# Designs tried in a protein design chat: VH-VL binders against o27280. Part 317

Target 1, 266 residues: o27280
Amino acid sequence: MDSMNVPEVLEIKRIVEESESVKTFIFSWDFRREVRPGQFVMVWDFRDEKPMSVSLIDPVRSEIGISIRRVGEFTDRVHGLSEGDLLGIRGPYGRGFELMGRDILLVGGGIGMAPLAALADEATARGMRVDALVAARTADELLFLDRLEAAGVNISTCTDDGSCGFKGFAHERLLTLEENHDMAAVCGPEPMMFQVMRILDERDVPAQLSLERYMKCAVGICGQCCLDDTGFRVCAEGPVFWSQELSRVREFGRYRRDPAGRRVPW

## First folded at step 14 (VH-VL)

Design D63 (framework fv_marstacimab)
Fold by ESMFold2-Fast, scan of step 14:
Structure D63 (fold): chain C 266 residues (1-266), chain A 118 residues (1-118), chain B 112 residues (1-112)
Amino acid sequence: as target 1 above (266 residues)
Amino acid sequence: EVQLLESGGGLVQPGGSLRLSCAASGFTFRDYAMSWVRQAPGKGLEWVSAISGRGGSTYYADSVKGRFTISRDNSKNTLYLQMNSLRAEDTAVYYCARKDNYGSFDYWGQGTMVTVSS
Amino acid sequence: QSVLTQPPSVSGAPGQRVTISCTGSSSNIGWGYDVHWYQQLPGTAPKLLIYYNTNRPSGVPDRFSGSKSGTSASLAITGLQAEDEADYYCQSYDSSLSGSKVFGGGTKLTVL
């Protein structure tokens, strides 16, 4: 729930270093305010506020986790924090992943594995068979492998440089995976997600994709700026979309937006 | 070897029903999406329906939505197409086809003829 | 009507080259969706000839080749043989249609 829509100041209870560039920040959470995989929160460092996907949902310990990659000034400041320090958290926001059928394929690139790790936990708890394709530039950037293994997930890896598993891109590895699935969930760099979605569409696998740039739209920040080519409003419905919704968006996988809102090629 | 064998076709009156079956062998049936593709006499190929490997997702062409139901029994390696409210334009050879990981129909059965008399 | 357009017929003599076009739009081939080709000999079921734009299944000779560019795809057959007489179908995926698998109308190849 987004009741009052005001950041709560929460103490960082634990920090897990996932890689050289990724940390998971763990907070106590009151689960009377439900959180679903695929939802995000706004993280406030008392200077700037940024959307971050929830990567751990643990009702037994009454904790949530938020995984953050160091990519700029805000994330550099947050990475400098220690256990006991405070952050503002508001949310959750957005629509989460829907689970259907008996098995699911997760395809994650880099930090995109964060919301998929939370989804893997829910899918396995529901008794679904879970296969994960985990992709990164190098072996050191593969995320959540131990956590996925502990959850009973069947894991395939690929790295651009061949340092772990298949040498190549996620979509190239996907083509070598023969098994069909009742659904898929995909999160990662937008060009990767476009290639993966295209293949899953052709394979008759309905896929949900999580788009970081639509997280702002889900809290109403963008207003009407995310109307698609058909005139339908998409900005309040993210960050998770079915592939059938995204396959109509001509901008998806081809163009991004700069800070002024202008289209820039990938 | 991969084999797909259709059965259940025949002559039926408009408004009638038929159930087609496709017996699959030579591969792990549950790992593949399956489709029905039809071909009217002297005409081209038309995709009709698809089902995911474990049956959790189904797809239908607009021409058959609400009338046809695709299903599968993975314990029997069998695909089904229940056809209700049949029309003269449903007259066709119905092929069972396997969908591969590249999205192609890599194996096809020999087809079964459905004739809806007018 | 089919959303992928093929010529209804093409012809050539033994040993010659023919090309069969498959013309789509921005909602299918132009979106980036892949093209597959099927050969249907008279009185038989279709057989996969080319998959994923350019790839041949085991047993398909290299005189068959596929290509894709823009909103269109093409099947090339070199060194034509009498047994190549058949109907040829392209197939892709269309994002604007609810039943998303689409076939071309088919091309009858006659070997003179």
Scores: ipSAE 0.774, ipTM 0.910, lowest interface PAE 1.1, mean pLDDT 88

Design D64 (framework fv_marstacimab)
Fold by ESMFold2-Fast, scan of step 14:
Order: C-alpha cells, then structure tokens, then sequence
Structure D64 (fold): chain C 266 residues (1-266), chain A 118 residues (1-118), chain B 112 residues (1-112)
C-alpha cells in the first residue's frame, strides 16, 4: 500500500517504562495496515527518522508498541516525550518472522527481546509452546519478563555478571538447555546471534535471526545488500533471515561496515 | 540405559525400497534430534539424514535427497528411514544416532545392514 | 575426497603419543563449528570419544584429548595401548553443503 510510505502523525497514547534505558511507546493503529512480529517502522521526530522494531501488536485494543533504547541523540529526544506528544510513523516494513512447528525457542539479548516479545504473543495465541532465553549484562537490563510470563512463556534468564539466573552469555546458557525445538528466533547483539546460530545449526534446529543493520535494505534505501562474497545473490529484504542464509555470509558476527564501506571488527 | 535398536535391513534389488526403524529407550525421545549415519563395507562414516526432536524439520545429504525420507513417531519412541530408488552405492550398515546438546552423536545403535544387489 | 581431511593411517608403539589431524576449511571448522571425535573398534558401532572440541564423555580416559585451532582440529592419544587400535573419525558441520554434518575420512590407528 502507498499509504505505508507516507508518515502518519500519531499521538503517543501510553508510555511503558521497561527499564532505566528502555521505554515502549504505544499508539493507536489501524489494522487494515497489517503488521507482523519482526517487522519495523520508521519513527520520525520531525528532525530525524530511525527504524524501530514493533514490540507490541494488539488488534483487540487496536494498538502497536515500539520499544526504544536510549543510545544517542535521536533516542534521547524521543525519551524526553510524554503521553499526548506526536511522532511520525511509517510502515510497517521488512520480512517478519515465520512460525512453524509446535515448540519454539526465543533467544533475545537486551533490546533484541522487543521483536521477540511480539512474536511470543503470536506464538502463544496459536497454541505453540514457547521457551524464551532472555539475556542481558545485568538483571536490571532484562526486558519483558512479566509480559512473557503473563503470555505463558517458559523463561530462562542469563546475565553476564550473574545478577539473575545463569552467570554467563546466552550461548553458554543455551548449551545447558536440553529441550529440542521445531524452530528458533534470535535477536540481539550480532556476536551473540552468531554463537547461538552455530549451536542451533549443530542441533538441527532451524533458526531465524533479526539483523538491525539490514532494516534499511527492506525499505529500498540500500542497493548494496548481499548475502555472499560474490555479490550475485542479494536479499533485498530483512531484517529477518534464516540461519542457512547467514551461515554463508563471512562478515556475520565478525565484521561490520562503517559509512565509508570499510570492514571494522565488532 | 540409553538404547537404540535398528531393524528393517536386508537384501534388495536396485530400484527397490526398504524401511528402516530405530526403537529408542532410556531417554525422553521427543527432546532429541535424531540422525541416520551409514558406513559402506570397509569405508568411512557418511551422514545421511536428520530430524528435529518434534519432527518439524528434516535434513538430507545430497546423495539421498529426493529418494530417502526420515520420519519419527514420538508416541512409539521410533525413528524411521524410508529408502526408495535404492542403488548399489547405498549398500552400507545404517546406524541410528542421537544428537545431544553439543551437537555430537552421543549414542549409536548396533547398525542394520542394507545390501543393494541383484 | 572428504571436506574434512584426516591421514588414512597412523601408528605407534605401546606407551607412545600419537596425534590425528582433522583439516577443514573456512566453511566448517574455520567458520567456528565445533569438532567431535569418534572411536570405532573393529566390528562395533562408533563411540563418542571427544565432544565440543576438548571435552571427554564419562568413562573416556584422560590420555585422550582434543584441540582446535583455525581451520584444523587434533586428537592426541598418550600412553598408547593395544586396545586403542581402531578407526578414528572427526566430525563437524559444513555451511557450504546446505548445512550438512560432515565426517572426516577416518584414520586407522595401528599399535605395533
């Protein structure tokens, strides 16, 4: 739809404080414009526009939610807003998660739990069994635990410092979990996702991973997106990719590109 | 405690079919991915096929894709391999193997011999 | 040829140390996938000997050890004994083969 490409000015209906650094901004939404977990919207504060994953999809209340971590000038300005203030929203964009099977695993790190929380809601509504591994640096940075519990999700936690649950990284915790799943969905820091993907590949669990750096490709802003070293196989849409697609990308989990196109380590 | 018992092997003519079974005991079958691994007489190990614990995902070696079908019945603790369009090069001992948390094959059955010959 | 390369044979005398190499590429061991090792005694099914590069299952003596570096892995056997005479296989995962599990070609260990 053409209307998806024009920002709609929406009133902030409600703000949920998820942590010291994360807020969820809730807007009324017309669900004639469909939105799926894993998709994102462009958020416009009338100065800059940034892609943000949709973290709440509630057709019963006619609401969507967008969870934003305070990391820079744009997000700091948005965090300064109050209920009743206005933001421009356009979208949704991108390829969302696909659900398959009966039992799924979600592995989220930090703000990466935001799109996975929306996926958990859909999966539980479909009657699927959902296990979530929620990872963060510290206990106060674990996100959406109450919401996941209310949805009937089985939760495991890990923190780098050991302040909640398993002491260690997500992939280390995953090695101690003995349940098998029909699929997994993974979202978080790219090095975490790389380690988790390798373990799931070895276990024969197909995984979908959400990569923020590919969100611009989904809206046609980047014409240089490619998923292999030869450049002839190009995926024009993200941010969600199957693990087999990412297993062939030499830069995934190891390198990123700066604005000049130079390789820099994560 | 953990046991895997293969059956269904035998002599079959080229172009024929066989169905292998693997009866599992001593563990919660539905929680483990399962594989078939074969070994031709005097040769090395070759992975053939894998299935996720719930049965939602299946994987095949290129050499058998389109001819073999892996399946499982978690209510009976049984893994299957349906082998169609058999060729002489499919002659091998077929092992049922359990895949554990680290991705290794931690338990193997005794194997069942499949001979494709006229 | 196998995508994981092992020497076809190695030999040693009782009490000696032998090593068995497993050489991969950027699509398997070099991609970061883990290496597991299996021992197959004559006439028997394979048995897991080393998992996750360096770990021993319960009941495997500490004279067996594994290591991994770059695109290769190695199995070391110290204090070689007659009963170690067997075929040894490395195993990993390869992304270039549509995500397949791959075995090395196997190494026959002869105890002289």
Amino acid sequence: as target 1 above (266 residues)
Amino acid sequence: EVQLLESGGGLVQPGGSLRLSCAASGFTFRDYAMSWVRQAPGKGLEWVSAISGRGGSTYYADSVKGRFTISRDNSKNTLYLQMNSLRAEDTAVYYCARKENYGSFDYWGQGTMVTVSS
Amino acid sequence: QSVLTQPPSVSGAPGQRVTISCTGSSSNIGWGYDVHWYQQLPGTAPKLLIYYNTNRPSGVPDRFSGSKSGTSASLAITGLQAEDEADYYCQSYDSSLSGSKVFGGGTKLTVL
Scores: ipSAE 0.247, ipTM 0.681, lowest interface PAE 4.6, mean pLDDT 86

Design D65 (framework fv_marstacimab)
Fold by ESMFold2-Fast, scan of step 14:
Order: structure tokens, then sequence, then C-alpha cells
Structure D65 (fold): chain C 266 residues (1-266), chain A 118 residues (1-118), chain B 112 residues (1-112)
């Protein structure tokens, strides 16, 4: 958490349509307040506030980008906004990804590719070799392919229905790849991340995974950010965790909790 | 042809040190995680240590933590195991093993015998 | 004794079917980690026999098959031959040991 916890009202400078259901909103940003890939901000539409991962970090242009999927009332309202409109932004919050080694693997599912796109930009700027496995249900839901290509990333795709690339799930595609990496970063649906983590653990590839579901805690003021067994508070101690930390959590990949704290299977 | 050839085994006294080497050929060495697995006479297999392909991550069994150091020289296609503060319980054949993309050990060397005895 | 438990011995006659069990826990096989099997002939290094629960490397006959269910795995050998007499080890990964590969205690197969 940051002690200057006041939303700044920012103008939407540019909107990029990533797909039918995803838009990236770009704002001018004062980089005296540092932002790292894997961190999130609270987005305020002057009615409700929701956590969103930072998907673009550009200190040269003094811009950040926030990618938002249309899933409910708040996101529907935000998707209705135009360039020149205002949103409240506070943060950043959480710990970001740590880069190590020379060769890295990114595994993204759906909107989970958003924080990984920011990480790809930093890794390529540092001279690292980046391989990205981009997964979605259908070809139309694959995100950031053009941006990753422009950054010099080596891209593999998979879709559940076989409409682009490998037909199957991310972990099934990963099993057919023979290359080893110094580290991996993974973000997407929790069942996907669990299966990918198992394979990377077996390959001795240290992995970082982003648990976006718990960002709803709003800067640690609610108890729903806690994971079973370890007592981790995702908004304070995450959302990014090393696989070694998550491998000790019985909850991860098996169940989630409803608003009343009851276990609900994935 | 994938080949792994261990060397450096021998007889050492308790408290002594020994360095094992494993020369690899027939594959791009830097793209594979490597492990050391040992087997005491008449006993089963015990994983000892692992190192990632580029050498950025190392892992150790609790029985050897703080005493053994795994390393690699990718320019020489060679894996090492530096063994310090050796104990009688470390007496075993030490195998060099390559980690396959499914988490298994697909190729093994023939092993080198380490005997810790006075 | 081992985190993966195997029977210490199993025996069968030529042409018979035998199975070797590998029993784990919620921190390894039950967590979903893959099981691999190795054959060790007397006086030789181990050889990969089965990987990713059910897959055979090139050169391993289809008489050898693997399966996994719950917290356990098994290796099945059909049409037993004298040359199958060896020690067999299962191997998985254990999340509670942080990066550790774990082997079963081994099973000595005797062909009568």
Amino acid sequence: as target 1 above (266 residues)
Amino acid sequence: EVQLLESGGGLVQPGGSLRLSCAASGFTFRDYAMSWVRQAPGKGLEWVSAISGRGGSTYYADSVKGRFTISRDNSKNTLYLQMNSLRAEDTAVYYCARKYNYGSFDYWGQGTMVTVSS
Amino acid sequence: QSVLTQPPSVSGAPGQRVTISCTGSSSNIGWGYDVHWYQQLPGTAPKLLIYYNTNRPSGVPDRFSGSKSGTSASLAITGLQAEDEADYYCQSYDSSLSGSKVFGGGTKLTVL
C-alpha cells in the first residue's frame, strides 16, 4: 500500500480497441511515482472503484495504459467513455514482477496477457530474449499479438477451439515446447495457471504468477485477500507470487471463496 | 547421440572435499536443466541437486544443503558438484542426469563412485 | 520411509502380468504432479521407462504402461520376459520440499 492514497483525476489521452470486449485506456503519468509491470491501480468512474492491472508503462512518453475487459456494469460504463473524458486513478499498488536471467517465458490467458505485455516491454528493453505463449478460447480473444511482435517477442499461440495456432489449452501447448528458460511469468485463469505452474516446477523453471482475483480487496482493507495456509494478503503481498510460495497453498487452483467466505470449486 | 560422462569420484576421509564433473555432448547443453542423483550401495535413488539451464537457479536436497554446491560451465558443456564436509552417509554412486521437458530424467551417465571412509 | 511408497519386491512367471504401485500424498501425486518410471538393470545406470504418467520413450516396448489416479500411480508389465528382471523406481515432484524431485524406494522385480 501507498500512503498518498488519493485518486488523481486524469484525462483519457488515447483508447486502443484490443478486441470486441477489451480496451486499453492511456493516460499521461508523472513517473516521480514509479510503476512496475505486475502492479495495479484503482480505477474510479466517480461512482465505483475497481482494481486494474497496468498494461503499458512508457516513461519516455510519460504514459501508462490500463486494459479493461467488459464484464459488468462498471466496465460497461468505462467502455462507453471517449478520449478526453476523465477517470480517477490511484496507486500503483502491489509488488511487481522481478526479472532475472537472460531468457524468459510469458504465459498469458485472455486478459491476463495485459500485465505480461508491460513485462515484455521491460524485458526486451533490458536485452532479454522473450518467448510468449498467448492463450485464449478463440482467435478473436487473443490479445496483444501486434504489440508483442513490435517489441521483438517470439510468439506461440493456442486456442481451445483451434481457430489460431495449437488446438488445446496453454499447458498442453507448453508440453510440446522443448526450450528451457531462466524464469517464467504467468497470468490468466487460475486453473490454467495451476497447470502451467506444475510443468514449470517439474522443469526447474522459477515462475511468477499474478493472482488478479484478489485485487478486489482495495488496498488491503478487506479480509478476502487472504490465501489459505499461508495467510498471504494479495493486495499487500501480491498480486505476484513465486511458484514456490503458491505450491504450499492448498487453495490455489482448487477452490475460491464467495463473498461469505465459503469454498467454491473452480 | 546424447552422452553424459561423470568423473572425479574416489576415496575421501570424513570432513574432506571432492569435486565431481559431468561432460555433456550431443545436445545444446545450456537449454537443459541438469541434476545429480545418487545411490548408496544396495540402496535406492536419491535426488541431490538441480541447476537451471543458464545456471540462474539451484536446488538442493535437505541432506546436502550448505555442504554441496552445484554449478555449470556452459562454454565447456560441463556440470559440476562441489562436495564439502563429506560424511560416511554421502558414500554413493553419483549420476549426472539431464532433465527432459516433461520433468523426467531422460539421459543418465554411468555414474562415479564416491566413498567416504577413514 | 520414502515420500513415494513402492512395494520392495514383486515377482511373476514368464508371460504373466505384474503391476508395481507408487503411493504418494497431496503434496506430490495428489497435487497433480507427473509420475515417471525408471528401470535399473543390475550393474547399470537407470533408464527412463515411462514419462508424463503414460508415455514411452522410443525403444521401450508397449508391454510397459503407466497410469495415475488420485494420490497413486502404477506401472504395468505384460508378457513378462527374463530380461525385465530389474529394479523399478517411480519419481515425481513434491511441492512441500520446494523444488525437490522425489523417488520411490524401488521395487525389485523377479522373473521366476
Scores: ipSAE 0.010, ipTM 0.533, lowest interface PAE 8.9, mean pLDDT 84

Design D66 (framework fv_marstacimab)
Fold by ESMFold2-Fast, scan of step 14:
Structure D66 (fold): chain C 266 residues (1-266), chain A 118 residues (1-118), chain B 112 residues (1-112)
Amino acid sequence: as target 1 above (266 residues)
Amino acid sequence: EVQLLESGGGLVQPGGSLRLSCAASGFTFRDYAMSWVRQAPGKGLEWVSAISGRGGSTYYADSVKGRFTISRDNSKNTLYLQMNSLRAEDTAVYYCARKSNFGSFDYWGQGTMVTVSS
Amino acid sequence: QSVLTQPPSVSGAPGQRVTISCTGSSSNIGWGYDVHWYQQLPGTAPKLLIYYNTNRPSGVPDRFSGSKSGTSASLAITGLQAEDEADYYCQSYDSSLSGSKVFGGGTKLTVL
């Protein structure tokens, strides 16, 4: 039996309220099972199981953190839990981010900052210079600014409504950033990631993008984590992809699927 | 003002090697990706190679992969192109070019002529 | 062969308008990658003329303009002047395995 595929029932050790709609749930973790930034776990509330990115990896405290945005029935139930309550955790799964060079750019939109916060911790621990572009629709949706500041990350913000930092979209803000980087990591809404990827490609910055599409299973046996043009399965081959791989996916950043499976513009 | 100055071109026989240099001034060199772009006599522009600002990532056109190596020394504000196993079709003016935030080649050097002939 | 197609030449009289096309495919301009334009005067290095589809660098007169639609881009020159005689190159990015930065074949502009 593969122990990674058996849920372990863990006690919620601590809950951090990141915003009105986002909480980070912290669990004790045995680091004999290595966890890397960009990987995800399956969270089981004893009714449903959903994939969630790991947002905190702390071997010193023997803890992992999982940041969850309230968007539906499952996440609403999990948000109702308290410290001391139990959740099933299975994993980790997926391909994590690869770090290279001396300078890294992180571009995150909304909850997409969750896996990037864990990556920022690893990059700063390695002595890398980290620049983060944190984007959201409004100021109250910007996540992890205090954690990034405490880690020594150089932060730029942008909001669609101009309530914090640059008024506009992440890709518009990116065009005004003058420093080049050895690599970038990007996570957020697909239209944002598509625009950012094109700029980084043209700028000769290799980029890794995390596609955290909604999934029903973690082993790549269902079509819900598949990308149309390439047949990539997010849970088997991702969630982290190089920009060159994603540039061949006609659907990426342009179209999504509704609950009926119909192709609709973002 | 931004300046790029290429050197190291010359006449070389097929199969030979040559190292081009590009001296940069007027900007923070390490903050910009750099490229080599060539132009054969009477022909158009062809991108050859690119390197990220800190040198952690390199890119090559298929026509030069395995033969050319791009590198940089940020302490000297200098870009290099090591050209090995040179062929007649490598004959061209080689330009050093800076990559802008918008992905354009916003500044170009004057070029250095590489002639590969017997 | 060139993955971005330009007409090899175009001509006009002083004061007229000329347009230079740059035709790509679904792997470059059609994918959404940006188009830049360069002017090369005889015996000189290329100079950036238009960047990021429509933008002019400082010192480029407003007679020069760029546009992008579908799989193609266009450079328009109004009020044509003798000093505009040059080769013009479009440039974009291509996601195919043949390389990431692609130039058009170039267009020679003759002012009659």
Scores: ipSAE 0.432, ipTM 0.748, lowest interface PAE 3.4, mean pLDDT 86

Design D67 (framework fv_marstacimab)
Fold by ESMFold2-Fast, scan of step 14:
Structure D67 (fold): chain C 266 residues (1-266), chain A 118 residues (1-118), chain B 112 residues (1-112)
Amino acid sequence: as target 1 above (266 residues)
Amino acid sequence: EVQLLESGGGLVQPGGSLRLSCAASGFTFRDYAMSWVRQAPGKGLEWVSAISGRGGSTYYADSVKGRFTISRDNSKNTLYLQMNSLRAEDTAVYYCARKSNWGSFDYWGQGTMVTVSS
Amino acid sequence: QSVLTQPPSVSGAPGQRVTISCTGSSSNIGWGYDVHWYQQLPGTAPKLLIYYNTNRPSGVPDRFSGSKSGTSASLAITGLQAEDEADYYCQSYDSSLSGSKVFGGGTKLTVL
């Protein structure tokens, strides 16, 4: 499977501007190489390579989409590209989400909605009922609302500043929602995910959580991907974990690692 | 008014089987996770099994895993516990309990006694 | 033997204050999971007394209060009355056990 280990040079077919800071880059894809929601690919701009979650999976059009937030030199260069330009893509990598039951909850914060948007598409295509809690710092950072609505998803929003929907954090909004679900999928800032996981565990809703913090790790080749207390490697065994797996990890929601490998509080 | 009514308890020999039922009323049954909690005579509370509101996920204490099966019929507002390969240690009052959206067991049934003896 | 440890008994005189402790670990209370308390009068089913660490259901007197700190929680009962004689159980969730709700061993309260 050469395409998994060597970047394929693909043409940017279409670019969707999701917000001032987020774009989705769409490529033709050969679905003989299967892609699942929650998996990531390595994006190569012919100078540097970074992991990015797959945010669109469309076998009918033979397309994948990759949503990228502008946060540094690599992402600034990629954001400067146009339709027709080339990027290297290899993968997919990692463990994707598993759907179960009939009614699911998605809880996404900021760019964490990217892998959840792909999951929403799959769930609705299977005839599942999907409720999404979409959280962001401000209204302008709420992502994929039109796409989720078009898919038939029931949407609740919250913003830290109150500029759209509930004023407050995702977990505070979740406490006001009294519907039970067969499972939940959660992706966003780690402190948000920790609070949401705790509430869902108490409600007996099994949750799958996607850890973004180790997205700087290559496929299973760096020690920084190891989780505290368990030894799981996020890029090899994740990025998606069940809440009972993740809740044994003392790092989750409490501290992160700086570039020197030191533990620092969130 | 929320009500939970257990039935199906009784005397059974070791290795035998029983099916417990819990009839729920006064709330939208499918919106709540449900549990079975047991209490041996003169002893404390022990959680044994849970099921999600829609029935897609089930959980078991290690002591009953592989022997007990929790299920629900949301069209009949009824929770079930199928108990197989019963042991003397399974002798207890079995309570049906509703899990609140705050994570607590906010309503409990009266309990049904299961006695495993010869 | 219980994952959550409670004293087996406490006692007090009418009008006094008692506190019942519930000691856990990093996989339950210390992980951030909430603590709930139940009162079981002799011969009856348990009733929810405190939920979400500090909240009282409708009909529970304010002389019952809950608190949580670190790996432990406490139930305080002020102005003890004869009708408070019961078994009291704490309950939380343990992340190291598959979907497990965990109960303390229970505390028998005797009012003199």
Scores: ipSAE 0.149, ipTM 0.654, lowest interface PAE 5.3, mean pLDDT 86

Design D68 (framework fv_marstacimab)
Fold by ESMFold2-Fast, scan of step 14:
Structure D68 (fold): chain C 266 residues (1-266), chain A 118 residues (1-118), chain B 112 residues (1-112)
Amino acid sequence: as target 1 above (266 residues)
Amino acid sequence: EVQLLESGGGLVQPGGSLRLSCAASGFTFRDYAMSWVRQAPGKGLEWVSAISGRGGSTYYADSVKGRFTISRDNSKNTLYLQMNSLRAEDTAVYYCARKSNLGSFDYWGQGTMVTVSS
Amino acid sequence: QSVLTQPPSVSGAPGQRVTISCTGSSSNIGWGYDVHWYQQLPGTAPKLLIYYNTNRPSGVPDRFSGSKSGTSASLAITGLQAEDEADYYCQSYDSSLSGSKVFGGGTKLTVL
């Protein structure tokens, strides 16, 4: 679809304050351009363009939502916008999550809960049973709890400081959960995803992991797309990968690459 | 308490087929991944196949892939292993084992003997 | 061809300490996968002895302990008793084998 590659200027229909640092921007969307959970769009503020995961997909209301964490100059400018203001949206891009089985586990860290919230909506609409482990540093940074509850999701929380739910990290909380699942979807900081992946591998739970650093590669603007050891073509296949693919790659969870292509530890 | 009881073993000729069953009780069967682990006479343990709790994912050792099929019936609390194109090298005691959520095989059946011989 | 290497045998006298090693690689124990240990008494099914590197199931005496470091793991048995005579297996997961659970070759413990 050629129209997918041209930015469409859309009006911000509604803004939801998810936390002090996260906002969801909601737009009317023409669903002739299909979008699936785990895919991203390029957001253009008429100065710079950045990839953002789609966090709400609502064909009934003809709306999509994009959740943005304030982390730098671009996101600061976008956070300064109001309902009625305009943004350019191009996409969707990348490969989304695949749903399988009847019972699924979602493990989200911080803003990584955004694409998983869209997946939760689809899974519950299909009649699947959804357990979500929502992790953050503090209770104030837990995202989408009301939305997940409204969708019928069984929610477990963990915070580093113990301010809500289990005190500890996502992988530590996961070790205390006894339920088995047909699949898992994981999104968050790469070190968290690595720890979670190992546990799910040992439990024979196939997992899909969404890697933010490969979103730009999927649109052809990143030169650092190949994973080490295997020559795996991440830029053609991301941002969502099965755990079996990632568990064989030494770079995942251990190293990243700087703009010059040098390996840097996490 | 947790019990796993294997059945269906016996003597079969090379190239033949056999279906093993494992009857589970004492736990919510559908909440646990299950495996088959075998042991040839006088030899060590070898993992053969695994199935997720709801049956959505199956895994096989390279030595049996394409010949064996793992399945489960959660309404009957029963695990199955369909074994086709059997070879003398498949001769072993076959154990049904439950996978804990911490990754271990926490409960094992007593095993059923499969002998592939002419 | 075990991807996890154990000594084929180990021996000790009653009351002594023995250790059984389990040596892996970067694709299994070195990747961070956990190690579990099983005891198989003669003529019986294996029984879980140690899970998740260091933990004991209910009913396993504290003279059995597990440890993991780098690409290897060890099972220690203190106060060795005649009834400990058995085969011991380590088990982990190997990422290079498409989701395979892997067992060590086993170690026969003889109590002299």
Scores: ipSAE 0.288, ipTM 0.694, lowest interface PAE 4.4, mean pLDDT 86

Design D69 (framework fv_marstacimab)
Fold by ESMFold2-Fast, scan of step 14:
Structure D69 (fold): chain C 266 residues (1-266), chain A 118 residues (1-118), chain B 112 residues (1-112)
Amino acid sequence: as target 1 above (266 residues)
Amino acid sequence: EVQLLESGGGLVQPGGSLRLSCAASGFTFRDYAMSWVRQAPGKGLEWVSAISGRGGSTYYADSVKGRFTISRDNSKNTLYLQMNSLRAEDTAVYYCARKSNHGSFDYWGQGTMVTVSS
Amino acid sequence: QSVLTQPPSVSGAPGQRVTISCTGSSSNIGWGYDVHWYQQLPGTAPKLLIYYNTNRPSGVPDRFSGSKSGTSASLAITGLQAEDEADYYCQSYDSSLSGSKVFGGGTKLTVL
């Protein structure tokens, strides 16, 4: 079940420009409200509200960060804001990642590296060995490489066009990695996640995957975030799912829902 | 080059216990998931159990869940299968198999025979 | 009661072609999981013959080939030789059982 809270108006403390299209907005946070990697918040610009994954969790500085890609009207307005400006934040919501074992593989595509960057911080703080496969269409869309390197993460890159690292898709790069892991966490475009999940299942690596399905609004979080075959709701049971849960969902990796609830191929 | 050698099989009474070992050589053992696959006399292959490369995750077929325990010692390049509460239907040749990065069982040991006498 | 169905036997003469089918469902091959094939000569351990649907390990001759479509996979053997007499198993992954690797029931190939 989704838990609704009143938005708190917070000042933008710092903005980090991750790329031409992605910014991380950093806010002071009262950690009496626990935040876990893989959870999301509702971001309100006093006109529209959208779900955004938490990409930085720093209880030492009492800060959270939210990474936002410029894709439409709402995100364009938010990208126009400056340090000192205000946004409304509700949450956190959803199920976060679980860490297990000693070695973890992170597989992130584009903005999907945002929640995985927060997970990488927690995993390295626990003394885990962290390998990250960072995938994007082009080199300029690879995100968080400097942050992951600073955290001590072992990084592999992959671009569709071959402009950085392995030329090809994340799942093709994964097939050339010989190392086994106790766990994997995956976040990115759904077709990428489907291919990666299939390989990890076959390799006996338990995987958690984060999917942030389109949601009509926070007040009416139902229907539009429902997974077809199982009736799973991303906001209630997700956004993080074990691969065994997703492998039974016929729509996963094959089609999405538009705002009217119609099936649209990826 | 890659070698897997099973041992520990034998004759055991129903309800008894047996521990199988698989000695691995010719590759970096900790980088590969490992499985046990069995074959009853004159029958087909049945996957029994799997363990991740670092040992943090284990998987079991429903037929052995709660009775068998898979483990590994990466410092000794050895895979184990502890079999408890053995039943006549557990009678089989048990193979140690390496899981490749594409999900196949790319190398197999010669097998060790486990006979549960009824 | 295997979740992957193979014919129990197939036969052919030297030089001929045989095909061994592996029929699954929406929870395994139909979900997109890969199919691997193993050859087991009498009295020996299984040997990987085809991996990742269509690929041959080093040393496997090109007269062995694999394919996958829909909920099914096939192993084709051309130019049959007496040495091909063996049991053949398909193997995939099934999402309806936790972490399950599933084998077909096996097909005994007889070279007449």
Scores: ipSAE 0.545, ipTM 0.797, lowest interface PAE 2.5, mean pLDDT 86

